# Miniprotein binders against q8h113: the designs that were tried, part 27

Target 1, 357 residues: q8h113
Amino acid sequence: MVIYHRKVVFTYVRAKRFYHFLNIEMVTDFKSLLPVIDISPLLAKCDDFDMAEDAGVVEVVGKLDRACRDVGFFYVIGHGISDDLINKVKEMTHQFFELPYEEKLKIKITPTAGYRGYQRIGVNFTSGKQDMHEAIDCYREFKQGKHGDIGKVLEGPNQWPGNPQEYKDLMEKYIKLCTDLSRNILRGISLALGGSPYEFEGKMLRDPFWVMRIIGYPGVNQENVIGCGAHTDYGLLTLINQDDDKTALQVKNVDGDWIPAIPIPGSFICNIGDMLTILSNGVYQSTLHKVINNSPKYRVCVAFFYETNFEAEVEPLDIFKEKHPRKETSQVAKRVVYGQHLINKVLTTFANLVENS
Key: E = the ipSAE of ESMFold2; O = the ipSAE of OpenDDE; V2 = 0.75 times the mean of E and O plus 0.25 times the DockQ between their complexes.

## First folded at step 18 (miniprotein)

Design H2 (at its last look DockQ between E and O 0.04; V2 from the best seeds 0.00; counts 0 for: pae O 7.9 > 1.5, placed apart)
Fold by ESMFold2, look of step 18:
Structure H2 (fold): chain B 357 residues (1-357), chain A 85 residues (1-85)
Amino acid sequence: as target 1 above (357 residues)
Amino acid sequence: SEKVTVEIESDDPFLLEWAVLYIKKLAERYGAEVKVKKKDGKVTVTVKGLSPEVAEKIAEMVKELAEYLGLKVKIEIDGKEYPLS
């Protein structure tokens, strides 16, 4: 045969087509607003072997590339998750956080519960600063022994609220949908980086871990209360489902200005994390963001974090090292063991919780 | 049922498209009918089928967006100007 069809060959051809797309003059301006991306063309073709050639997919991929090279945050619409489900998740979360404090403590974080469960207002810290929120920490469940000694402390089931009774089943359905959506968005991002659609479904990435933080921000009668201090997300991709009627999330743009992530009804706010920065060989940079609360109204935010495999040793992917060589002045990339870092963060968070309780 | 009309003028196509999309998503949340008309460098977004309470909520949310962006807008509820102060 004249044509050899291997993963490397297909990746190269698709990358050349994408690079031509990148030469189109930029029209978007992300100084004051985050980009909005309708991903329905991507989702319609996401499982098709010819998805990279689809004109609709090419358009979405270009928008993903521009957003990820610039601000690292974007809205996703046309994602196929019903508005009813998105809203019900927040409604049930409001109902739980409205319960008396003693009822919420029934599912408090403990070592026996695998460091999963409820954290009261004011005991969580980001970069040494007190965060004015309460939360439920949830992690992907896994079989006893699967991740050896490192994972042992996180073994066990999540502690879901029993009130409202339907909460667990709703959230488990939601998590499956968010997992699938995140994988499909990452197929677009892989194309945007010049790879095959499946670069984020390789050996170290195809059994992704996930984290979910279910966050409640009490209403405040003063300005500029820190709901969550400035940070970057650690994993690959974050999907944010937050109340739509007040803006509290702020994102640092490339000019160093804090811009509001104004909620758009029916959308997810999405951002890239530190592991994606590493995997992309630094082409896409995770973005500093914070929550500043000025509203007397209680707000909820349900953040879903799509991560690498628990045991992943994360380093730049070879295809992206080839496509996007590092500058001479860049530091040598350090391999990161995801599960070790996660466990260290979990234990540090719990120790701080005990100290500040 | 009430209607909200928003007339937007901007020479920045990104801000204009973003604002129009925002209003459309607000309308969709409440099951309202949306019409968009572009003429002479202006875009008019009409949202119909609203309760009075929702109409005022949408007008206020659009006002807040416009204030943030420094966007030239005119907002009306059933033909009555909504104050931008």
Scores: ipSAE 0.653, ipTM 0.876, lowest interface PAE 1.2, mean pLDDT 84
Fold by OpenDDE base, look of step 18:
Structure H2 (fold): chain B 357 residues (1-357), chain A 85 residues (1-85)
Amino acid sequence: as target 1 above (357 residues)
Amino acid sequence: SEKVTVEIESDDPFLLEWAVLYIKKLAERYGAEVKVKKKDGKVTVTVKGLSPEVAEKIAEMVKELAEYLGLKVKIEIDGKEYPLS
């Protein structure tokens, strides 16, 4: 405990100096590294009406703009979530995945459970290839009938592990903090796009949906085992909390190279999704990424996906169409219903689950 | 053509791996050849095929990164210690 705190404080004090010392210009020129962004100046002003004029906010906004243009992935530090909580989420997740298979099956994903719960290893497919991971799939809970016939498929409570006993309460607290953090990052991104801080908080984000995947990657003795196939995320923002001792996430940069997303202790990896690409009028492109299992040790990753309203008809925001005009013929102009896309993805994943069970 | 040699010493394998990646990506940007050797908790990164101006620029960027990360580094340009006295 005490040694970890000293390392984290030392890494944080060093990390604060890095953000000042990595002149944003040097990091931007390296399309080959994920930028690291201290968002603490943004968070300190997130409720201030004049936040856009704050020099610290302007600096963070400039970092977010460059990160979203050049790589679509960045590390987040200064996010205000305690390292103890972040680490406890990973620790409790390891403890769950270490349980006997029969214990994990007590929370098995089913249609009756609204497609919430545990997926065994080898059931997830990305682009027709089997993924070497197990997961717990969680979604924002909502009242029966809230999202009509579209939402009916996902109706139900999240299935939390009974062991560890504290897991539910821990993860509910974590979800709340990730929700608040995601909102505040999006305020910075809204400013970066040349809007007000609140452009996303309008029609599209009055009641933001969220998805959380609690992912376990088994240890492998072979090189280049696909833990998760190459994809873009569909939503607005993803917050990744991963084990600090294993590099597995790979991000495809604008030059087409795969960059390892080395874990920074106490950081989130943040990335943008396809819905943010649409809403930004295609200014910020979602980035292709994959997971390669390359360690003989078990690895955990908690991915929190901050989404639009479930029923949102996602189109480019008027302010961003004005600021960043594009030809109408762009694929980005297609209106997409978020909830319908999510349901189609869930049903496709479940069809694969039935065929491989 | 000049070479930059960076010896990195850290008990943090993450910082070590990140610094190595950073130097590799610097080298790729300039079309330089990179060699990495790991021995006894030290990593030696050698970048070759640099102009003098690019070698100095890489050496300064690595020094700055090391100061920032609090990495113990030894930087050499063609076997001369950087900063050049």
Scores: ipSAE 0.015, ipTM 0.327, lowest interface PAE 7.9, mean pLDDT 83
ESMFold2 (binder alone), look of step 18: mean pLDDT 82; pTM 0.791

Design H3 (at its last look DockQ between E and O 0.08; V2 from the best seeds 0.00; counts 0 for: pae O 10.0 > 1.5, placed apart)
Fold by ESMFold2, look of step 18:
Structure H3 (fold): chain B 357 residues (1-357), chain A 85 residues (1-85)
Amino acid sequence: as target 1 above (357 residues)
Amino acid sequence: SEKVTVEIESDDPFLLEWAVLYIKKLAERYGAEVKVKKKDGKVEVTVKGLSPEVAEYIAEMVKQLAEYLGLKVKIEIDGKEYPLS
């Protein structure tokens, strides 16, 4: 077996980064760090008919294209959501998870509650391995009957904590802002793929579903506790709002190495999901990531998932098949029914929860 | 209030810019004032208006970033060297 000398490997990485800077000013390989994208120019123009021609938008779009092609993860700054709201979401979530177990169980997940609500530490598994976290599962609410028999199991209101009392109102405000932000980022991504700004707002995409997981990771005194096993996200785009006191999120980089997603205060960590991989005809590919906890301190992560319409039959968009024809066999070519997959995942997760309770 | 001064040296402008942005965002989180002076391959970041506990927190976070990236740094709190080992 070949073992690289540590000095040689480190020197090579530094030399390669320096070479890329000198010869290709606007290109990086993102080997040790995730890119940071200030999207304020995009947001300033996202409703303007001429946004695609704006120099600031063009620059942001180029950064989105590079990030999504190479790593599929990036920090978003200049997003317009206040630090007060971002922090209060985490503070109130900390307060809920600090309650006695019996109080948290008052909003427990049940089939009658539409599979919405609290789940205790240790009942979730990813790739057959136990995830050491607790969570509240929330989904977009919809009228009974809207999505037929397929959607029936997920009907009903979300179960928001009553303590703290302001929790529901805060989170509903936050969800609206995250929905709008995700839509605007996707306008930039659509431009990056060579489409109009609105390719992700077509008939089967303009009434997006959303999922939110409000996750608590208990403190640990041992190394490398799995908080959440390696996976890709299923939807279009994920916005991650997490505590900034210790790095736990790890992302698989372009070289196949796990790197830390070091929290940057005031930012969202943003990544693309499997549905975007399909819609883009494989141009952008979702990225494996995991949560490894090494901290004695309790940590909170609020993950917002922006999805397709519930009933969407997801396949590559024609515009992107035309602009980016594929030469290789790909799983991205298959058609996927989003709502059916979501329900299958919800039922499988709950069955495992019951089995391990 | 206390002041944190960070001198960062790197041949990689991407790492230097990333580190400077990180320090600015940490400072903003705690309402602190930031001044940046860039020189040939070297940057000095000054963060002012900190409580003692936040100053040590910022110094520690910068230290951990520098260790991960292999950045050459010098960190001071009110002119006193913050240990890097």
Scores: ipSAE 0.558, ipTM 0.857, lowest interface PAE 1.9, mean pLDDT 84
Fold by OpenDDE base, look of step 18:
Parts: sequence; C-alpha cells; structure tokens
Structure H3 (fold): chain B 357 residues (1-357), chain A 85 residues (1-85)
Amino acid sequence: as target 1 above (357 residues)
Amino acid sequence: SEKVTVEIESDDPFLLEWAVLYIKKLAERYGAEVKVKKKDGKVEVTVKGLSPEVAEYIAEMVKQLAEYLGLKVKIEIDGKEYPLS
C-alpha cells in the first residue's frame, strides 16, 4: 500500500510536470496529444463572484478553450477527489466483474428496473457492431411521475451490487463528487465561451440529469478487439475514471488521427458531448472516440455523463449565439429534447439485448 | 536524410508510452518514418527521413523531455551520440 502511494504521487508529480512542459511547447501545433489541465485554480475560486478576474482562473479558462477547440478531450488534475476514492471505485468494480455470472445477474438490467443494472458481455452495440464489454448502467434517480410519460421508462432505483457491500455507498459518494466537479468544469467552459460562469446553470441545467456506465472490458489475446465502437457522447461533459495500467481509449483528433488516451494515475479524462456542441452554438465540437481492448488483463472504466435537465429542449444559448454568430442553416440550430433522445437510445440498446439473449 | 535513435529506460511504463508518443508526434509533423522496439523497461525509437536541422531539433526536444520527466535516455543522430550534458 505505502509503496504504491509514493509511486503514484511521484508519477503524478512527473505527469503534472510533463504536461506543463507539453502544454508550453506543444499546445501551439500538436493537436496530437490530449492536454492536461490542472483545474485547482478554478475550483479554488468557483464560488467567488469575481472568479473571472482571477489570474489562475484565466489561465485554466484559456486551457479549457484550447482543449475544447482543438481536441474536445483533456486530462483533469487538481480536481480535489481523493486518489483513494478514485482507486477504490476501480477496485470494487473489478471485484464485481470477477463475480460468477449468476451473481452479476442478480442486478440484471430489465425494463421493470427502469433499464438500470447489469448488461452482459456482447449485448452493447455501437453503430451496428457488437461491443466487447459488460456494464452496470446507472441513471439519476427521480420520483415517480417527475418526468411524465417520457421519464416513466427510466423510473426506478439504481441496481447496485450487493458484493462488495460498500459498493452502493461508495458510488453514491462518487456520483456526488463527479456532479460537483462537472458543474465547476462547466463554469470554466462557460467563461471560455465568453459568458458568465453560470450560463450552464440556467433554465436548461437547473436540475442536471446524469448517466453513469460502470464498464468492464474482458482481457483479450487478439489485437484490435473493439471494446466500444466509435461514437460521440451525447451529453455535456463526460468524466472517465479508468484503470491506470492499460491504454485502450482512442480519440480522433481534428486531423483525423487516432490518439491513444494513455492513463494518468489520479486524473480524469474529460470530454465534451453533443449537447455542449449545441449549447455553445457549435464552437466546441464533440469528439469521436472508441475503446480498443488490447490487454490480456481485465480493464475497468467508470464513465460519468453530466447532462442537461431531463426535459431540456437543447438549443444554442443566446449569449453564445451573440458571442459566436453562425449561419442559420447550421445543424446546431435543431432543438433536441434530451430525455427523448436518451429514451430512444435506451430502447434501441434494449432491443439489441432481447435479440441477442 | 538523417536518423535519430532514442533509447529510453524507465520503470514507469506511462512515462515510456508518453515519451514514445511524443517522439511519434514530432516525427509525424515532419513526415518522418518511426520504428519502435519495446523491451522490458526499455524502448528504442528510430526516426528516419529527417533533414539535419530536424534531426537536431528532435534530439534536443527529446533531451529536454527526458530531463523534465527524469528519463534515462541515449540519443544518437546517424549513430553519433547526441550530448545530454
């Protein structure tokens, strides 16, 4: 235990230094590495009324703007979530996926469970191709009838593993911290777009929905096994907590190259979603990404998706339309109901579940 | 055309992967061919098809990266050792 912590801290300090070096030298031309952003200056000022004038915030905002323009993916360090908690989430997730299949089926995803719970290997499809992963699908819990007939499909509690017993309480704590972190990153992104810190806390995000996918990727002895097919994320922000010892996530840069998102211990990978593309009036484009299973060892990834209000009719924010005017013929001008899109995605995934069961 | 050969030694596989990725991306910028050989705790990266100026630039950038990351490196331009000190 103690030796691992010293190595992780040392690797973190070296990684922080490395990314400072890379950000100084490579941010100008290399759309080829994911930037690392220490957001600690942003978090230190997140409740200050004058946060936009703080020199540390201005620096973070400039890094967020570049990252969202050039790659749509970045590492987050200085996020204030303990390494012990981040690692415990992965450790307990490994322990669950190591359970016998019959034990995992105790929390099987079902329509009656509001499409929450365990999805077996090979049931997820991306763009008509089978994904080689298993998952636990979680959604923000809400009161019955809160989201009307649309929300009824997702009504129910999350199905947490009973083994390990502490898993529920751990993940509920983790969700809260990821929610707070996502909000604060969006304050920085709002500033980067030339708005107030609070543009994403208005009408469309007063009660932000969230999705969490707890994903297990089986070990493979073959090259180029697709763990998750190429896609963009639909929401605002994704926070990825992955195993440190395996490079599997691939990000397509603006030049069309696939960049490996090498894990950094104690970091999140953050990416922007399609709803942020819309809200930003298309200033920030969601980035195509995929997972390639390339390790004989089992790999876990916890993806937290920070979303709009469930009923939000997502359109470009007026402030960002004014700051970043576009021709009306932009596909970005389409109103999208978030909850309806989510339900359509869930039902499509479930149809694939029934056909492959 | 010149070649740069970089031997990298580290007990940190992440630093090795990042150093390799960094060299690959430097090489791609100049349309250079990259070869990578991995062995336990060691990586050899060979970049080919460089101008003399680009070879020296890549060697210096790798030196600075190695100093910054605390990587043990050996850099050669056309089989001549690039000075680290």
Scores: ipSAE 0.006, ipTM 0.272, lowest interface PAE 10.0, mean pLDDT 83
ESMFold2 (binder alone), look of step 18: mean pLDDT 82; pTM 0.798

Design H4 (at its last look DockQ between E and O 0.04; V2 from the best seeds 0.00; counts 0 for: pae O 9.4 > 1.5, placed apart)
Fold by ESMFold2, look of step 18:
Structure H4 (fold): chain B 357 residues (1-357), chain A 85 residues (1-85)
Amino acid sequence: as target 1 above (357 residues)
Amino acid sequence: SEKVTVEIESKDPFLLEWAVLYIKKLAERYGAEVKVTRKDGKVTVTVKGLSPEVAEKIAEMVKELAEYLGLKVKIEIDGKEYPLS
């Protein structure tokens, strides 16, 4: 088996012990469980100019490659974000959603709030199916005028809860950490695709947009309540911070079976999105996933979406077209303008929210 | 202060090590001490310093995982077998 692009023939020979270990894991993996990747060796070297040659980095890169080629989902441990912070994010989110409805409405989504804020249970739809959740929608803030007329509807600050106190400060710290973590994971993914560490930090990618959905799923007394319908994520990479008690996230494996993403305490669940599929020239493909709720307990999930630059025109990167040429010329991957798509989605979603209010 | 002991046997090393990691992460959440011993194709994970409530919670979570994966396990709380049926 080839862990890297064919240019690393000598590395392959030296890593035969490494290949044997990975081959066993890769052959028997991911039909019933998602892989768990300790990325601490990657993080320890991610600022070093020679990180690509570090044995620990090579091992992590191999695991990232296998996970992204197979299931497109994996747990991340050794990520350096404290368990206390991860848990406080969920705890404060629980406290907000427990507030009376009128208190939550103080930050409701409006056009004048830049389409940021709270949406009540049952007004969101995914693929035509009603989602039984409530949420706060947050987007990266940007300077007035930065993205022209297209970006104007999304200008302005996020609407953070005032209760509990310190929610905004906590979440802004968390967002910065998630942004940095996502960037470093993408350096590993870039190496896995055979590029330099920085292929996802080029001119159209180095100032990433982000989206955050802060989601609450009400407890249910019946089976198979759709908390969030089946979908793929649009961006590059998603980090999911969810309650550790009951399993609700399900991921579609390569055999077409839905498998549970059993919560592992202290981990993030991480998955790739549609823009990464395009940028990688189709080597890695985003994965269908859904949330099916069977728990009588209220459950929160904080999803951080790491995207391209707002203005990016997304197409396969030249380096990955060179290293992974497609056999048949297809119009499957088209040039996509990320910001235009995002705004279209935001406007359509809001119109549906108003219609279903 | 209670102790949970889990003996795990599996021919699939991926499932075995996944289950071991899961138990370690549960223990870490509660600040508990963990010892892992590997002998003759079996793995024994011992979690110490638990309240009675947390010990039962961990035992039940491990039972549910084992049921899902079809793993052969033996679970004890303070040396007494935790029922698997």
Scores: ipSAE 0.646, ipTM 0.875, lowest interface PAE 1.3, mean pLDDT 85
Fold by OpenDDE base, look of step 18:
Structure H4 (fold): chain B 357 residues (1-357), chain A 85 residues (1-85)
Amino acid sequence: as target 1 above (357 residues)
Amino acid sequence: SEKVTVEIESKDPFLLEWAVLYIKKLAERYGAEVKVTRKDGKVTVTVKGLSPEVAEKIAEMVKELAEYLGLKVKIEIDGKEYPLS
């Protein structure tokens, strides 16, 4: 415990210094490194009516704008979630994936469980290729019938591991903090797009859905094993909490190069999703990314996806259509129902599970 | 054309890989060829095809990065230690 804290604090102080250096010199010129953004000035003002006029907020907003335009991925520091909690989430996740297969199967994903729970290794497919990971799929819980016939498929409680015993309460606390953090980042992104802080909190985000994937990547003795195939995220924002000892996430930059997203202790990796691309009138494009398993050691990653309302008919926001006009022929003008897309994805994944079981 | 050689020694693998990425990206910006070698917990990054002005600029930026990160680096321009005495 004490040695870990000293390393984390020392790494954080070095990291915070490193981030300031990288933000000053590298953000302007390197389409090829993920920017690091200290969002603490944004969080300090997130409830202030005049937050858009605060010099610290303006600086963070400018960094968010550049990151979303140039890379669609960034590190988040100064996010206010304790390192102890972030690390405990990863530690408890390792402990679950270390359990015997029979114990993991106690929370097996099923249709009757609303497609919530454990997926074994080799069941997930991305673009027709098998992914070398196992996962626990979690979704925001909702009352029966809340989302009509579309939502019925996902009705049910999340299936939390009984071992470790504290896992449920830990993850529920983590979800709340990730929800609050995601909202506040989106206020900064709304400002970056030239809107008010609250443009997303209107019709599209009154009752934001969330998805969480708790992912385990087995150790490999071969190079370039696909842990997760190349994709864009569908939602608004993703918060990635990954192991701090393995580089596996790869991000495709605007030049078409794959950039390794090296872990930074105490940081989240944040990326934008396809729904944010639509809502922004295509100003911020979701970035293609993949995971390569390249370590003989087991790796965990907790991906929190902050989403629109479940029934949201996602289209470009009027304010962003006005600020960023596009030709009507743009693919971003397609109205998409978020919940229907999510259900189609879940059902496709489950079909693959049944065929490969 | 000049070459910059950076030997990086760190017990922190993240700082090590960030320094390697930083140097790679500097090299890409200037259209320079990069070679990375790893041996005995040290990483050697060699950047080739630089003008003298760009070589010195890369060397200074790497020095500043190393000081800021608290990395142990050895920087050479055409086999001469940087800073040039």
Scores: ipSAE 0.011, ipTM 0.292, lowest interface PAE 9.4, mean pLDDT 83
ESMFold2 (binder alone), look of step 18: mean pLDDT 83; pTM 0.800

Design H5 (at its last look DockQ between E and O 0.03; V2 from the best seeds 0.00; counts 0 for: pae O 11.7 > 1.5, placed apart)
Fold by ESMFold2, look of step 18:
Structure H5 (fold): chain B 357 residues (1-357), chain A 85 residues (1-85)
Amino acid sequence: as target 1 above (357 residues)
Amino acid sequence: SEKVEVEIESDDPFLLEWAVLYIKKLAERYGAEVKVKKKDGKVEVTVKGLSPEVAEKIAEMVKRLAEMLGLKVKIEIDGKEYPLS
């Protein structure tokens, strides 16, 4: 871990020198709070061929650049998804998790269901530590045979609760909106990296996979119960829709301190993942985060993960290698096959479920 | 119809703006009117048009925010001081 520690510190120091070189005044380094970004100017111009010239877009892009360089986490407001929809998603999820165990088990994860469905409390592990949550695992559906033998394991369909009624329709609408929002945020991030708006819509990226984890954290009477162990997200971008009245998500800052991600009503919490780190040639680095529960109250979190194409062989994009060359002595990033890694994680997770059931 | 008044003091303008934005978003959830007044390192945020139950909920959420952030705050509901503990 010494090598990774020096790499994180080196990146932080380089960012500060870059700001000084440009005579940009920095009034915060996000050590205690995450930035809040109103992306409405970005969204207003996101489909325009000249979006990169819009003054409002330029301002949002600057905020995205600062957030992604310094902490990798930010709140998104002005996102255009109604508060009613965001809350109804959580409301119906609460209703499902309140059902008797036998009702929830009707959509349990099985290999035949493509490893999609319900997981009971306490059977997931992150980095060898038990996660005290229950969940519904959902993945983008794809036509039989599309991804060959590798993808066959994960062929659908998703298992949606029949109670509450309308759950499936609500969540499919929500997924479409989250997919569109993630794409538009990534256009801003592409501009922040010095590319065209569409660098994350090229070959191997234009047909993105997605993962959704619909998570319930039971109330606890003990301090510091691990709801989800420390990790980074694998994909490109994560949108978090969580209950507003409890703070459980913690994010590791550059000094190695855990800071709380206090929920802001009507916002998404948004963070970058490991594939974006690779694609950006290491300019933006994914951030360690965890869920620690100290509350006796039940908490819902719906996490949407925007990924690469399933078949993507992920390597730094040429434009970002040119814009942000790594030092000659730096370790060259290895190519990563997204779909293979996802399937390996799915199979490992299921084996752990069987072992602990 | 009740109002919540929050006076926030901080030497950190980023922290002040963050806290004000949090209160604005919280009030927006309940369709409430918000007025912000700045005064020499202090900000006064007034949230109007609340039911008594929502006013108490907002005051409690702002109290928790202040505790988490180490903010110096004064909170009133209809002119009556809300206890900070």
Scores: ipSAE 0.573, ipTM 0.858, lowest interface PAE 1.8, mean pLDDT 84
Fold by OpenDDE base, look of step 18:
Structure H5 (fold): chain B 357 residues (1-357), chain A 85 residues (1-85)
Amino acid sequence: as target 1 above (357 residues)
Amino acid sequence: SEKVEVEIESDDPFLLEWAVLYIKKLAERYGAEVKVKKKDGKVEVTVKGLSPEVAEKIAEMVKRLAEMLGLKVKIEIDGKEYPLS
């Protein structure tokens, strides 16, 4: 424990210095590295009415603006979630995926379970290619009938592993913390777009939905096995908690190059989704990313997707249309119902599951 | 055309990977060819096709990176040791 903490703190200090160096000497041209953003100044002021005027907040906001414009991915440090919790989430996730297949099937995804639970290896497809991962799919729980006929497909409790026994309570705590963190990052992004901190909360985030994918990537003896095919995320923000010892996530920069998202211990990787692209009037574009399994060891990744309200009709926010005017012919002007899009994705994934069962 | 050869040694695989990525991106900026050889705790990076001015600039930037990150490095320009002190 003590040695690990010293190593993590040491790596954190070095990583912070590294990114500071890169920012000072290389940021003018290197659209090619993921920035590290210490959001602690933003979090310290997140409930203050004058937060937009705080010098520390202004600095974080400027970093968020650059990251969202240039790469759509960044590391988050100073996020206030304990390293012990972040690591315990990964550890218990490893323990679940190490279970016999018959034990994992106790929480198998089914339509009757509201498409919640375990997906075996090889049933997820991205762009018509098979993904080499297994997962537990989780969604925000809601009361029956809350989201009408559209939401009915996802009705039900999350299917948590019974082994480890504490997994449910751990993950519920983790979800709450990721929700709070995502809200506060979005306040910074709202400021970065030139709005108030609350532009998203006013219309689109009164009752934010969330999705969580607990993903296991099997060890491979071959190079360049696709763990997850190239895609953009649909929602607002994604928080990625990954194993610290394996580089697998690849991000496509604005120049079209694939950048490895090297793990930073104690950090999240944060990225923006397609709904944030729409809401921002296309100022911040979602970034194409993929996972390549390149380790003989099993790798875990917990992806938390912070979403709009389930029924949200996603369109560019008026304030961002005014500040960032675009031609009306922009594809970004299409009104999209979030819940309907999510259901269509879930049903498509499940159809593929049935065809490959 | 000059070459820069960098040997990096560290027990921190994160720092090794970032140092390699940093050098790759420096090389890409100048249209240079990069070769990487990895061993346990050691990486050898060779950058080729550089002007003398760019080779010195890359060597100095790698030196500063190594100092900041506490990496053990050896830097050579066309087989001549670049001074670290």
Scores: ipSAE 0.000, ipTM 0.245, lowest interface PAE 11.7, mean pLDDT 84
ESMFold2 (binder alone), look of step 18: mean pLDDT 81; pTM 0.781

